VHH binders against q9w197. Designs and how they scored, part 23

Target 1, 300 residues: q9w197
Amino acid sequence: RLRLQDIPALTQDHCRMRDPAEVERIINEFVIGGPERMQIVSDFDYTITKQRTEDGGAVPSSFGIFNACQSLPENFKAETDKLYHKYRPIEIDPHMPIAEKVQYMIEWWTKSGELTSGFPFDQSEIDQIASKYTHALRDRTHEFFADLQRLGIPTLVFSAGLGNSVVSVLRQANVLHPNVKVVSNFLQFRDGLLDGFQQPMIHTFNKNETVLNETSEYYDLVHTRDHIIVMGDSIGDADMASGVPASSHIMKIGFLFDHVEANMKKYMDTFDIVLVDDQTMDVPRTLLSLIEKQHKLNLE
Short names: E, the ipSAE of ESMFold2; O, the ipSAE of OpenDDE; V2, 0.75 times the mean of E and O plus 0.25 times the DockQ between their complexes.

## First folded at step 12 (VHH; framework vhh_7n9e_1)

Design K3 (at its last look DockQ between E and O 0.78; V2 from the best seeds 0.00; counts 0 for: pae E 2.6 > 2)
Fold by OpenDDE, look of step 14:
Structure K3 (fold): chain B 300 residues (1-300), chain A 122 residues (1-122)
Amino acid sequence: as target 1 above (300 residues)
Amino acid sequence: DVQLVESGGGLVQAGGSLRLSCAASGFTFSDSYMYWGRQAPGKGREWVSGIYSGGGSTYYASSVKGRFTISRDNAKNTLYLQMNNLKPEDTALYYCAKESFGQKTGTYFDYWGQGTQVTVSS
C-alpha cells in the first residue's frame, strides 16, 4: 500500500488536502486498478493553461484568443465585454441557486451567439493568435499528455470556452494526441459566414449533464473506465465527472490562484487536492507514474 | 468509414524535395479541416501544417514555414504536402489527419492515417 508520506509531490506545502486518508485511499485504488481503468477529465482555461507566466505575462482565455483576432467587428470586443460584466457576477454568485443561474448562462450564450453571427471569419486567425500562447501551458504539460497517450488513457478536455481556440492551442503545442477529445463550444458557419456556435451549448453548469452521461457519444468511449481524475480551476469543474454513472473512484484536483485566503475553505471543501499557485502538471503526472510503476510490476 | 492513406515518402538527401499525398475517403473531404503531423524517432507527434475548408486558408508550424506547402484537391479527395529544402531534422513518419465532430454531443476528435516514412540524409 502506498502512503502519502512516501510521495514527495503530494507532501509539498502548496498541496492541500481536506482528507489525506481519503486521497491515499483513492490513489491506492487507482494503482490497483491500473491504467486500463483510468480516464482524465480536465478543464482548459487556467487548468491546462497557466494562471500566470514566469515573465508576468497575461494568459488569455480561449475566448480571449478569439477576441484578439483582427478581423472581428470593431464593436465585438466591447459588446462581449459588456456581456461578461453582466453575467459573470451572476455566474459566481454564491447565493443564487444553480437552477436560476442556468437560465442566465443560456441567455449569455444566446446573446454571445448573436454577436458571433453575420460576418466572414478566417479561423486561421485563431491559429495565429494561439501560436503565441503554446508556452502558456502548465509546466510539463507535454510530458503529461505523452504519459496519457503512452498509457492509453482517454482524456477529455471539457471547456465552456471556445473550442476552436482550445483545439488550436493543443494542436500547436503538440499535445492533441489520438486519446484526447475536446468538448466545448465551436464556431458554426453558414454560407461562408459565422452563425454562432455549434450545438449543444456548453456552459459552466451543464458539463456534468450534457456530454458525459450514458446517452453521450463520449460515454460509449469511456464507460468501462471508472477511475477518474478531474482537474479544474473553478468550483464548478469539480462536478465534471458527476454525469458518469459507472464512476467508482474520482480524484478531484483544483488549482487555486486568485484570492487564495478567501477561497481556500471553499476549494478545500470541493476538491480532494487543492494546488495553490502550482503552475505545473507535477501532481497529476505523479499519480500516473504511480499507476504505471505498479502496472509494470504486475506484468513482471 | 473514414480512411486516410498517405504516400510519397522515401529517402532523400538534405536540400532535396518530396511531395506527400493523402488519399481520403468515407467523408465529405471538401468540408473538413485537414492537417499533416509527423513523429520523429524517440519524439512525440508534432503538428506540421493545416488547411481549412472553404477558402482553404493554410497555417504552418514555425519549423517548416517557408519550406513546406500544404494543398488540397477536393475533386480528387487528396491532401498534399510539398516539402522543399528538406533537413535531417525533418526525418519522421508523416501522418495526415482530419478533424471530426460527434453528431450527438459535438465532441471533437481527429482521424489519423497510418503514415508515410520520410528520411532525410545528411
Scores: ipSAE 0.831, ipTM 0.934, lowest interface PAE 0.4, mean pLDDT 93
Fold by ESMFold2, look of step 14:
Structure K3 (fold): chain B 300 residues (1-300), chain A 122 residues (1-122)
Amino acid sequence: as target 1 above (300 residues)
Amino acid sequence: DVQLVESGGGLVQAGGSLRLSCAASGFTFSDSYMYWGRQAPGKGREWVSGIYSGGGSTYYASSVKGRFTISRDNAKNTLYLQMNNLKPEDTALYYCAKESFGQKTGTYFDYWGQGTQVTVSS
């Protein structure tokens, strides 16, 4: 039986827990259940990518990579910025009912698709821009994904951003292994021209396992895996695995960087583990190593 | 049923050349982004080069840029990798791959072939 006090990575000052006993209990369930019951669900932007780099440089979002492409129409960035300014405050409004917000998210998506239609686009330009940010992934991300592949753990990168950018970064960083799936918004082409995004729309309020149909290729891989690590950098990411049975064991890891003091209570109430200004994969890697160690002992 | 069958590997001296082929079936080849990956002993798979549909744009990993050329023949459903100025570090099992999307979501998956061995001797 593991005790938190014996796991150094989890006793560091920047590693915060509202209920350490519950974290300890879940870790022991993961260790008992082994890698065959595990799955990972992670956001991409500022969760797999860093929230800050050591030199203070900006890390663009997945849409930011696309918006940096030179072949886009002259006014494209200005128009997308106008949409962001209008809809982002609605998305995060604490008082508006979710059903009403969904209508605005559909409106935002529709207008974004119209802006992203009717012109040719060289997809390799995304690859060129993305190559500049493969070193902006959290430290030890390469090792984390290698561990997941070695342990046979299905890993979902679940993003409301632009999947073309997500895939390009992961692929060029050599972490897009066969056990990794990406669910996101992907560009659509028709007759050689951009034609908005592929269906269905992924937004904050449908970013959960219930978006996946039972006939989905990913659902078939994970429907029996009830030990889940969820990773995100925003409160909304905590719901990514909400469609699982109540008997499931979920460890929610939140990466807190922006407005730490103002956000601490909300993050502590929402995530099981809150990592303050942690730009590494060391905590999730520690969880995997504990699972692997016991698994190897059971085989001996 | 998607099938990707690589060929053209073998033993070659450093500085030499090889041309790999990937015969594809079970999908609309001309509509698919195709790429090559490789796996050296004791290492994970790494992406090498990709080519977009319709005779589209290509992109290369920095380790092979200027030495390798990816191409496709949509009439023959075949992907190629011309490898020039080979180095011992290029020794690996080379895989052909295609990107795929799930029917109900924007779920990205890769399909991989069985691979063809390339060994570069000094």
Scores: ipSAE 0.503, ipTM 0.828, lowest interface PAE 2.6, mean pLDDT 88
ESMFold2, look of step 12: ipSAE 0.464; ipTM 0.813
ESMFold2 (binder alone), look of step 12: mean pLDDT 83; pTM 0.826
OpenDDE, look of step 12: ipSAE 0.661; ipTM 0.866
ESMFold2 (binder alone), look of step 14: mean pLDDT 83; pTM 0.828

Design K4 (at its last look DockQ between E and O 0.83; V2 from the best seeds 0.00; counts 0 for: pae E 5.0 > 2)
Fold by ESMFold2, look of step 12:
Structure K4 (fold): chain B 300 residues (1-300), chain A 122 residues (1-122)
Amino acid sequence: as target 1 above (300 residues)
Amino acid sequence: DVQLVESGGGLVQAGGSLRLSCAASGFTFSDSYMYWGRQAPGKGREWVSGIYSGGGSTYYASSVKGRFTISRDNAKNTLYLQMNNLKPEDTALYYCAKESYGQYTGTYFDYWGQGTQVTVSS
């Protein structure tokens, strides 16, 4: 039986837990079950990519990579900025009911699709821009994904951003292994022209397993894997595994960077582990190492 | 079913050249983004080069840019990789791959071939 006090990575000041005893219990359940019962569900923007770089350089979001492409119409960024300024306050409004927010998110996505229609686009531009940011992944992301592949753990990158950018970054960083699947919003083309985004729309409030229940390719990989690690940088990410049938234990890791004091209580109430200004994969990697090594020692 | 069959690998001296082919079937080849990846012993898969449908837009990993050329023949459903000025570090099992998306799911996944071995002797 593992104890948290014997796991140095989990006793650091920036590693916060509302209920350390529950975290300890879940880790031990993961160890008992071993790698064969594990799956990973992770956001991309500011979860696999860094929230800050060491020198203060910008890390664009997956849509930010797309918006930097030169093939876009002259005023494309200005028009998408107008949509952002209209809808972002609604998305983050603390008082508006979620059901109303969903209607505005559908409107935002629909209008963004209309702006992203009717012109040719060179998809290799996404690759060119993305190549600049393969170094902006959390430290030891390469090792984390290599471990997941070696252990045969299905890994879902679940993003409300632009999947074309997500895939390009992951591929060029050499972490898009066969055990990794990406669920996100992808560009649609018709007759060589952009035609908005593929259905279904993924936004902050529908990132859950109900979207995933529509894809049999992923379900076949994970339906027997009831031990889940969820990683995210926003409150909405905590529910990414809510629709997984027969899940027994979920460990939710939240990366907190902005407005730490103001957000701490809400993050602590939502995530099992809150990592403050941690730009690494060290905690998730420690969990994998414990699961592998201690499971073998238990001869399970 | 999607099938990708690589060929053209072999043993070659450093500085030499090889041309890899990938025969594709079971999907509309001309509509697909295609790419080559490679895997050296004891390492994960590494993306090497990709080519987009229709326009022929290409992109290369920095380690191979200027030495490798990706191309496609949509009439023959075949993807190619011309590898020039080969280095021992290029030794790997080379795979062709196809990106795919689930209908109405937003799910991205890749199909990979079995691969063809390239060995570059010093």
Scores: ipSAE 0.263, ipTM 0.708, lowest interface PAE 5.0, mean pLDDT 86
Fold by OpenDDE, look of step 12:
Structure K4 (fold): chain B 300 residues (1-300), chain A 122 residues (1-122)
Amino acid sequence: as target 1 above (300 residues)
Amino acid sequence: DVQLVESGGGLVQAGGSLRLSCAASGFTFSDSYMYWGRQAPGKGREWVSGIYSGGGSTYYASSVKGRFTISRDNAKNTLYLQMNNLKPEDTALYYCAKESYGQYTGTYFDYWGQGTQVTVSS
C-alpha cells in the first residue's frame, strides 16, 4: 500500500487535501486498477494552461486567443467585452441557483454567436495567435501528455471556451496525441462566412460527461474506464465526471490561484486535492507514475 | 471508414529532398483540414504543417518553415509534403492526419495514417 508521506509531490505545502486518507485510498485504487481503468477529464483554460507566467504575466483564454485575431470586425472585441461584463458576474454569483444561471449562459452564447457571424474568417489566424502561447502550458505538460499516450489513457479536454483555439494550442504544443479528445465550442461556417458556433453549446454548467451520450465516439472509448482524474480551475469543473457509476473512483484536482484565502474553503470542500498557485503538472504526473510503476511490476 | 495512407519516405542525404504523399479516402477530402506530423525516435509527435479547406491556407512549424511545402490535390484526394533542404533532425516517421468532429457532440479528434519513414543521413 502506498502512503502519502512517501509521495513527495503530494506532501508539499501548496498541495492541500480535505481528507488525506481518502486521497490515499483513491491512489491505491488507481494503482491496483492499472492504466487500463484510467481516464482523464481536464479543463483547458487555466488548467492545462497556466494561470500566470513566470514573470506574473497574463495568459489568454481560448476566447482571448480568438479575440486577438486581426481580421475580426472592429467592434467585435468591444461587443464581446460588453457581453462578458454583463454575464460573467452572473456566472460567478454564488447566490444564484445554477438553473437560473443556465438561462443567462444560453443568452450569453446566443448573443456571442450572433456577433460571430456574417464575416469571412481564416482559421489560420487563430494558429498564428495560438503559436505565441504554447509556452503558456503548465510546466511538464508535454511530459504529462506523453505519459498519458504511453499508457493509452483516454484524455478528454472539456472546455467551455473556443475549441478552435484549444485544438490549435494543443496541436502546436505537440500534445494533441491520438488519445486526446476535445469537447468544446467550435466555430461554424456557412457559405464561406462565420455562422456562430457548432451545437451543442458547452457552457460552465453543462460540462458533464452526461453531455456525451452513449452514441458519442468518445463514450465508446471510455465507458469501461471507471478510474478518473478530473482537473479544473473552477468549482464547476469538479462535476465533469458526475455522470459516472457510483462504483467509480474519482480524483478531483483543483487549481486555486485567485483570491486564495477567500476561496480556499470552497475549493477544499469541492476538490480532493487543491493545488495553490501550482503552475505545473507534477501532481497528476506523479499519480500516473505510480500507476505505471505498479503496472510494470505486475507484468514482470 | 477514414483511411490515410502515407508514401514517399526513404533515405536521403542531408540537403536532399523528398516528396511525401497521403492518399485519403472515406471522407470528403476537400472539406477537411489536413496536416502532417512527425515522430522522431524517443520523442513525441510533432506538428509539422497544416492546410485548411476552401482557400487552402497553409501553416508551418518554425522548424520547417521555408523548407517544407504542404499542398493538396482535391481531385485526387491526396495531400503532399515537399521537403527540401532536409536535415538529420528531420529524421522521423511522418504521419498524415485529418481533423474530425462528432456530429452534434462538439467532439474533436484526429485520424492518423500509419506513417512513412524519413531518414536523413549526415
Scores: ipSAE 0.053, ipTM 0.550, lowest interface PAE 2.3, mean pLDDT 89
ESMFold2 (binder alone), look of step 12: mean pLDDT 84; pTM 0.838

Design K5 (at its last look DockQ between E and O 0.79; V2 from the best seeds 0.00; counts 0 for: pae E 2.7 > 2, grease 24.4 > 24.2, SAP .722 > .668)
Fold by OpenDDE, look of step 12:
Structure K5 (fold): chain B 300 residues (1-300), chain A 122 residues (1-122)
Amino acid sequence: as target 1 above (300 residues)
Amino acid sequence: DVQLVESGGGLVQAGGSLRLSCAASGFTFSDSYMYWGRQAPGKGREWVSGIYSGGGSTYYASSVKGRFTISRDNAKNTLYLQMNNLKPEDTALYYCAKESFGQYTGIYFDYWGQGTQVTVSS
């Protein structure tokens, strides 16, 4: 049996746990189960990407990458910013029930889609912008995704952002391996013009595996994999693996960066592991290494 | 069923050229983003170049920019990669891929071929 005290990456000061014994239990289940039972569900913005650069610089979101494209209408950024200022406060309101927030999120996306319609757009512009931010991935992300590919672990990038940007970054960063799938909001075209986003809409509060339903090709791929690592930077990300059988073992990893003191309790109550200002993939890689090590031993 | 079959690989000396082809079937080729990737021994897959549908805009990895040219013939359902000034570090299995989306869910994934081996000797 593995002990937390023997895992240096999990004993760092920035690695916080509500229940270390539970984390240890889950890790041992992962190790016993092997890579064949594992799947990963991860957010993209500020999860796979950094929350800050080494010098404290900002990292654009997937929509930020899109908004930087030059061919966008002149008023596009201004109008989208207006929507942001209207709906973002609602999204992050700690006192508003999620059920009430959902309607506002739908409105936000609907209006955003209307703005994102009626003009020609070359998606290669996204590639151009995205190329500047491939370095914005968390440290050792390449190694992390290589590990996942090597172990044959299905990986879902579940993003409420712009999927075109997400895919572009992952592709150019050489981490979009065959085992990686992306669910997000993708641009839609009609008659050569931009026509909003493809359905279904993915917003902050519907990032649930149930959205993929049992008839999806992805469900067929992962329905036997009941050991799940969930990663995110928002509270809502913790529910991405909801709906799985009760017998499942889920490790929820949260990246906490903004307003650490104010958010600590909520994050600690939501995630199994809270990583405070950790701009690396060291903890998830550590988990995979433990699984792989035992797996190799079992094969000998 | 989606099928992608690469060809044109081989052994070439440094500074030489190769032209890869990818024959596509089982989908509307003209509507799909297509791209080339490669995998060198002991390394992960690397994105090399992509070409979008419609206008056919192109994009390249920095490592091949200026040397490689991606193109497509929609009438022939064929993707091409012209590789000039090849270097030993270009040695890899080259594969073509198609962007795709899951039904109902919109999940992004890709199809890829079996690949064609390119070996560049010093």
Scores: ipSAE 0.483, ipTM 0.771, lowest interface PAE 0.7, mean pLDDT 91
Fold by ESMFold2, look of step 12:
Structure K5 (fold): chain B 300 residues (1-300), chain A 122 residues (1-122)
Amino acid sequence: as target 1 above (300 residues)
Amino acid sequence: DVQLVESGGGLVQAGGSLRLSCAASGFTFSDSYMYWGRQAPGKGREWVSGIYSGGGSTYYASSVKGRFTISRDNAKNTLYLQMNNLKPEDTALYYCAKESFGQYTGIYFDYWGQGTQVTVSS
């Protein structure tokens, strides 16, 4: 049995745990089950991408990549900024009930789709902008995804952002392997013109239910994989795998960067592992290495 | 059923050229984003070049830009990759690919063919 104190990456000061004994228990369950029982569910923006570069520079969100495209109508960015300023405070309001927030999120998405309609758009512009940020992924993301592919571990990138940007970054970074699937908001085209977004809408408060239902083709890939690593940078990401059986073992990793002191308690209550100011994939990679190596030793 | 069948690979000397083809069926080819990927021995798969449904919007990995040209013939449901000035590091299994969405899940995934081998000797 692995002991937590014997895993240096997990005993570092920036690696925080509400219940270290529970983390230890889950790691040992993962080791017993091996790679064949594993699946990954991860957010994209500020989870696979860095929250900040080493020089403190900003990394755009997946919608930010789209908004930087030069062929967009002259007033497009100003109009999307107005929507952001109206709805973002509602999205993050700690006091408004989620049911009420959902109606505002639907309104936001609907209006964003209307702005994103009725004009031609060259999708390769997204590729051009995205190419600038393939180096802004968390350190060792390329290695992490290569390991996931080699081990045959299904990986779901679950994003409320813009899927066209997400897949462009992942593809150009050479991490969009056959085992990787993406659920996100994608542009819709009709007669060569943008026509809003494809249905259904993915927003912060519905990122938690749909892909693992027993009627989906994804279920056939993952129904025997009840050992799950969830990765996110916001509280809402913690529930991305909530549709799995109660007998499942889930490790929730949260990347905390903004307002650390103010957010620490909430993140510690929500995630099993909270990584403070960590812009790498080193902890997830350590877990994969343990699962592979120790499981193999058990078989020998 | 979706089918992507690659052809045109083979052995070629460094500096030479090859043209790969991908015959597509089982979907509306003219509406689809298409791309080429490759996998060298002992390495992961990498994206090479993509082309949007209209045929005028293309993008290339920096390692092949200027040497490779992607194109499509929507009347023949065929994707092409013209490969010029080939180098030994271009040796790989080359795959034709399309983006796909699960009908009831909306899950994005890439669908890849079985590939055609390209070997570039010194």
Scores: ipSAE 0.431, ipTM 0.792, lowest interface PAE 2.7, mean pLDDT 87
ESMFold2 (binder alone), look of step 12: mean pLDDT 84; pTM 0.838

## First folded at step 13 (VHH; framework vhh_7n9e_1)

Design L1 (at its last look DockQ between E and O 0.77; V2 from the best seeds 0.00; counts 0 for: pae E 2.2 > 2)
Fold by OpenDDE, look of step 15:
Structure L1 (fold): chain B 300 residues (1-300), chain A 122 residues (1-122)
Amino acid sequence: as target 1 above (300 residues)
Amino acid sequence: DVQLVESGGGLVQAGGSLRLSCAASGFTFSDSYMYWGRQAPGKGREWVSGIYSGGGSTYYASSVKGRFTISRDNAKNTLYLQMNNLKPEDTALYYCAKESFGQKTNTYFDYWGQGTQVTVSS
C-alpha cells in the first residue's frame, strides 16, 4: 500500500487536501486497477493552460484567442464584451440557483451565436493567434500527455470555450494525440459564412450531463474505465464525471489561483486535491507514474 | 468508412526533396480540414502542416515553414506534402489526418492513416 507521506509531490505546501486518507485510498485503487481502468477528464482554459505566465503575462482564454483575430467585424469585440459583462456576474453568482443560471447561459450563447454569424472567416487566423500561446500550457504538459498516450489512457478535454482554439493550441503544442478527444463549442459555417456554433451547446453547467452518460458517443469509448482523474480550475469542473457509476473511483484535482483565501474552503469542499498557484502538471503526472510503476511490476 | 492512405516516403539525402501523397476516401474530402503529422523515433506525434477547406488556407509548423508545402486536389481526393531541403531531423513516420466530429455531441477527433516512412540521411 502506498502512503501519501512517501509521495513528495503530494506533500508540498501548495497541495491541499480535505481528506488525505481518502486521497490515499483512491490512489491505491488507481494503482491496483492499472492504466487500463483509467481515464482523464480535464478542462482546458486555465487548467491545461497556465493561470499566469512566468513573466506576468496574461493567458487568453479559448474565446480570447478567437477575439484576437483581426478579420472579425469591428463591433464584434465590443458587443461580445458587453455580453460578457452582463452574463459573467450571473455565471459566478454564488447565491443564484444553477437552474436559473442555465437559462442565462443559454441566452448568452444564443446571443453570442448571433454575433458570430453572417461574415466570412478564415480559421487559419485562429491558428496564427494560437501559435503564440503554445508556451502557455502548464509546465510539463507535453510530458503529461505523452504519459497518457504511452499508457493508452483516454483523455477528454472538456471545454465550455471555443473548441477551434482549443484544438489549435493542443495540435500546435503537439499534445493532441490519438487518445485525446475534445468536447467543446465549434464554429459552424453556412455558404462560406460563419453561422454560429455547432450543436449541442456546451456551457458551464451542462458539462456533467453531456459526455459521461450512456447516450454520449464518448461513453462508448470509456464506459469500461471507471477510474477517473478530473481536473479543473472552476467549481463546476468537479462535476464533469458525475454521470459515472457509483462504484467508480474519481480523483478531483482543482487548480486554485484567484482569491485564494476567499475560495479555499469552497475548493477544498469540492475537490479532493487543491493545487494553489501550481502552474505545472506534476501532481497528475505523479499519479500516472505510480500507476505505471505498479503495472510494470505486475507484468514482471 | 474513412480511409487515408499515405505514400511517397523513402530514403533521401540531406538537402533532398520528397513529395508525399495521401489518398482519401469515405468522406467529402473537399469539405474537410486536412493535415500532415509526423512521429520521429522515440518521440510523440507532432503537427506539421494543415490545409483548410474552401479557400484552402494553409498553415505550417515553424520547423518546416519555408521548406514544406501542403496542397490538395479535391477532384482526386488527394492531399500532398512537398518537402524540400530535407534535414535529418525530418526523419519520421508521416501521417495524413482529417478532422472529425461526433454526431451526437461536439466531440472532436482525428482520423489518421497508416503513415509513410521518411528517412533523411546526413
Scores: ipSAE 0.679, ipTM 0.873, lowest interface PAE 0.5, mean pLDDT 92
Fold by ESMFold2, look of step 15:
Structure L1 (fold): chain B 300 residues (1-300), chain A 122 residues (1-122)
Amino acid sequence: as target 1 above (300 residues)
Amino acid sequence: DVQLVESGGGLVQAGGSLRLSCAASGFTFSDSYMYWGRQAPGKGREWVSGIYSGGGSTYYASSVKGRFTISRDNAKNTLYLQMNNLKPEDTALYYCAKESFGQKTNTYFDYWGQGTQVTVSS
């Protein structure tokens, strides 16, 4: 019975929707269902972290935090940059078949693991670098995660980046609450030395139910929660919850910052809500507040 | 089952010291990253300090650096937090935690203890 026109945060110019009536319908389903049917699935890099700082600068990615650690071998960054320049064009190639791309992504991960092996590494250095960026999270991220904890809403941070960095940033920002889980690529250690990454690899093309359907611990927490908010900054993020039943209600929020005009059609076709140059959590927080308001009324 | 049992809390005067202990069981303690967190009245949860499984690497929240020392005794499966020069702002429920990973999906999750209350008067 909520109307979109009565929700100011959703009527702002930078808040774009291909189908406002569908957004309205999903919001009302969320409100009727209450917090007990909700779950959140969110990317980390440039989704929980800002796409730009207040000064217009960039925030490092989760791998960027690792690559800034001073204890890495002298040529490590140069060698990882060579891998990036070889494989990134393949990852984003619009014409190569996905099955072939997957083979190259496995090759990239394997070679990156080889570079990240055979030397000691002081894990606290990730914490030192990450501490510099705990204030580069989207505005009101602290409040957003506090709201999720208060409402008991399971929250998955699902990242193809480096989980060690993701966890360090979230922990030091004091938002890594008990309802938050992180699925990502983590460093592996053996006998005190780096030994590549833990299996399985998470990449652009398996960041979906292929990975999530194999987690019994997380499944037990969310199997009854068919009202889902998905947040991402890339087209591929829209599929992070694709394994849920067709009867599920999914709100897909996309953060668009880079090459806005060129990307607008793709984002509008993919996400239910497209937020242009929005460096806040205000829209997802608005959705939670609507759910919470009706929930309180129901408890009277 | 994983169990984390904190002890050593209590009431102390500002400037005083306390030593917290966390008895751990149900996992290979020496292989785990361990940390202390706290929750003060009127504040959210705050990460305080962590210690890596190698035993050499520690890190501290800026609010406690230089006053608190985290340590572990792998032979006794015990995590410690030595708290010196305590301030009223340190009043909180202190809990220990271990990081854990799901076997198939690299799912990070924590196990927490029940906590021990620290109250700093003055």
Scores: ipSAE 0.570, ipTM 0.854, lowest interface PAE 2.2, mean pLDDT 88
ESMFold2, look of step 13: ipSAE 0.405; ipTM 0.782
ESMFold2 (binder alone), look of step 13: mean pLDDT 82; pTM 0.820
OpenDDE, look of step 13: ipSAE 0.027; ipTM 0.568
ESMFold2 (binder alone), look of step 15: mean pLDDT 83; pTM 0.829

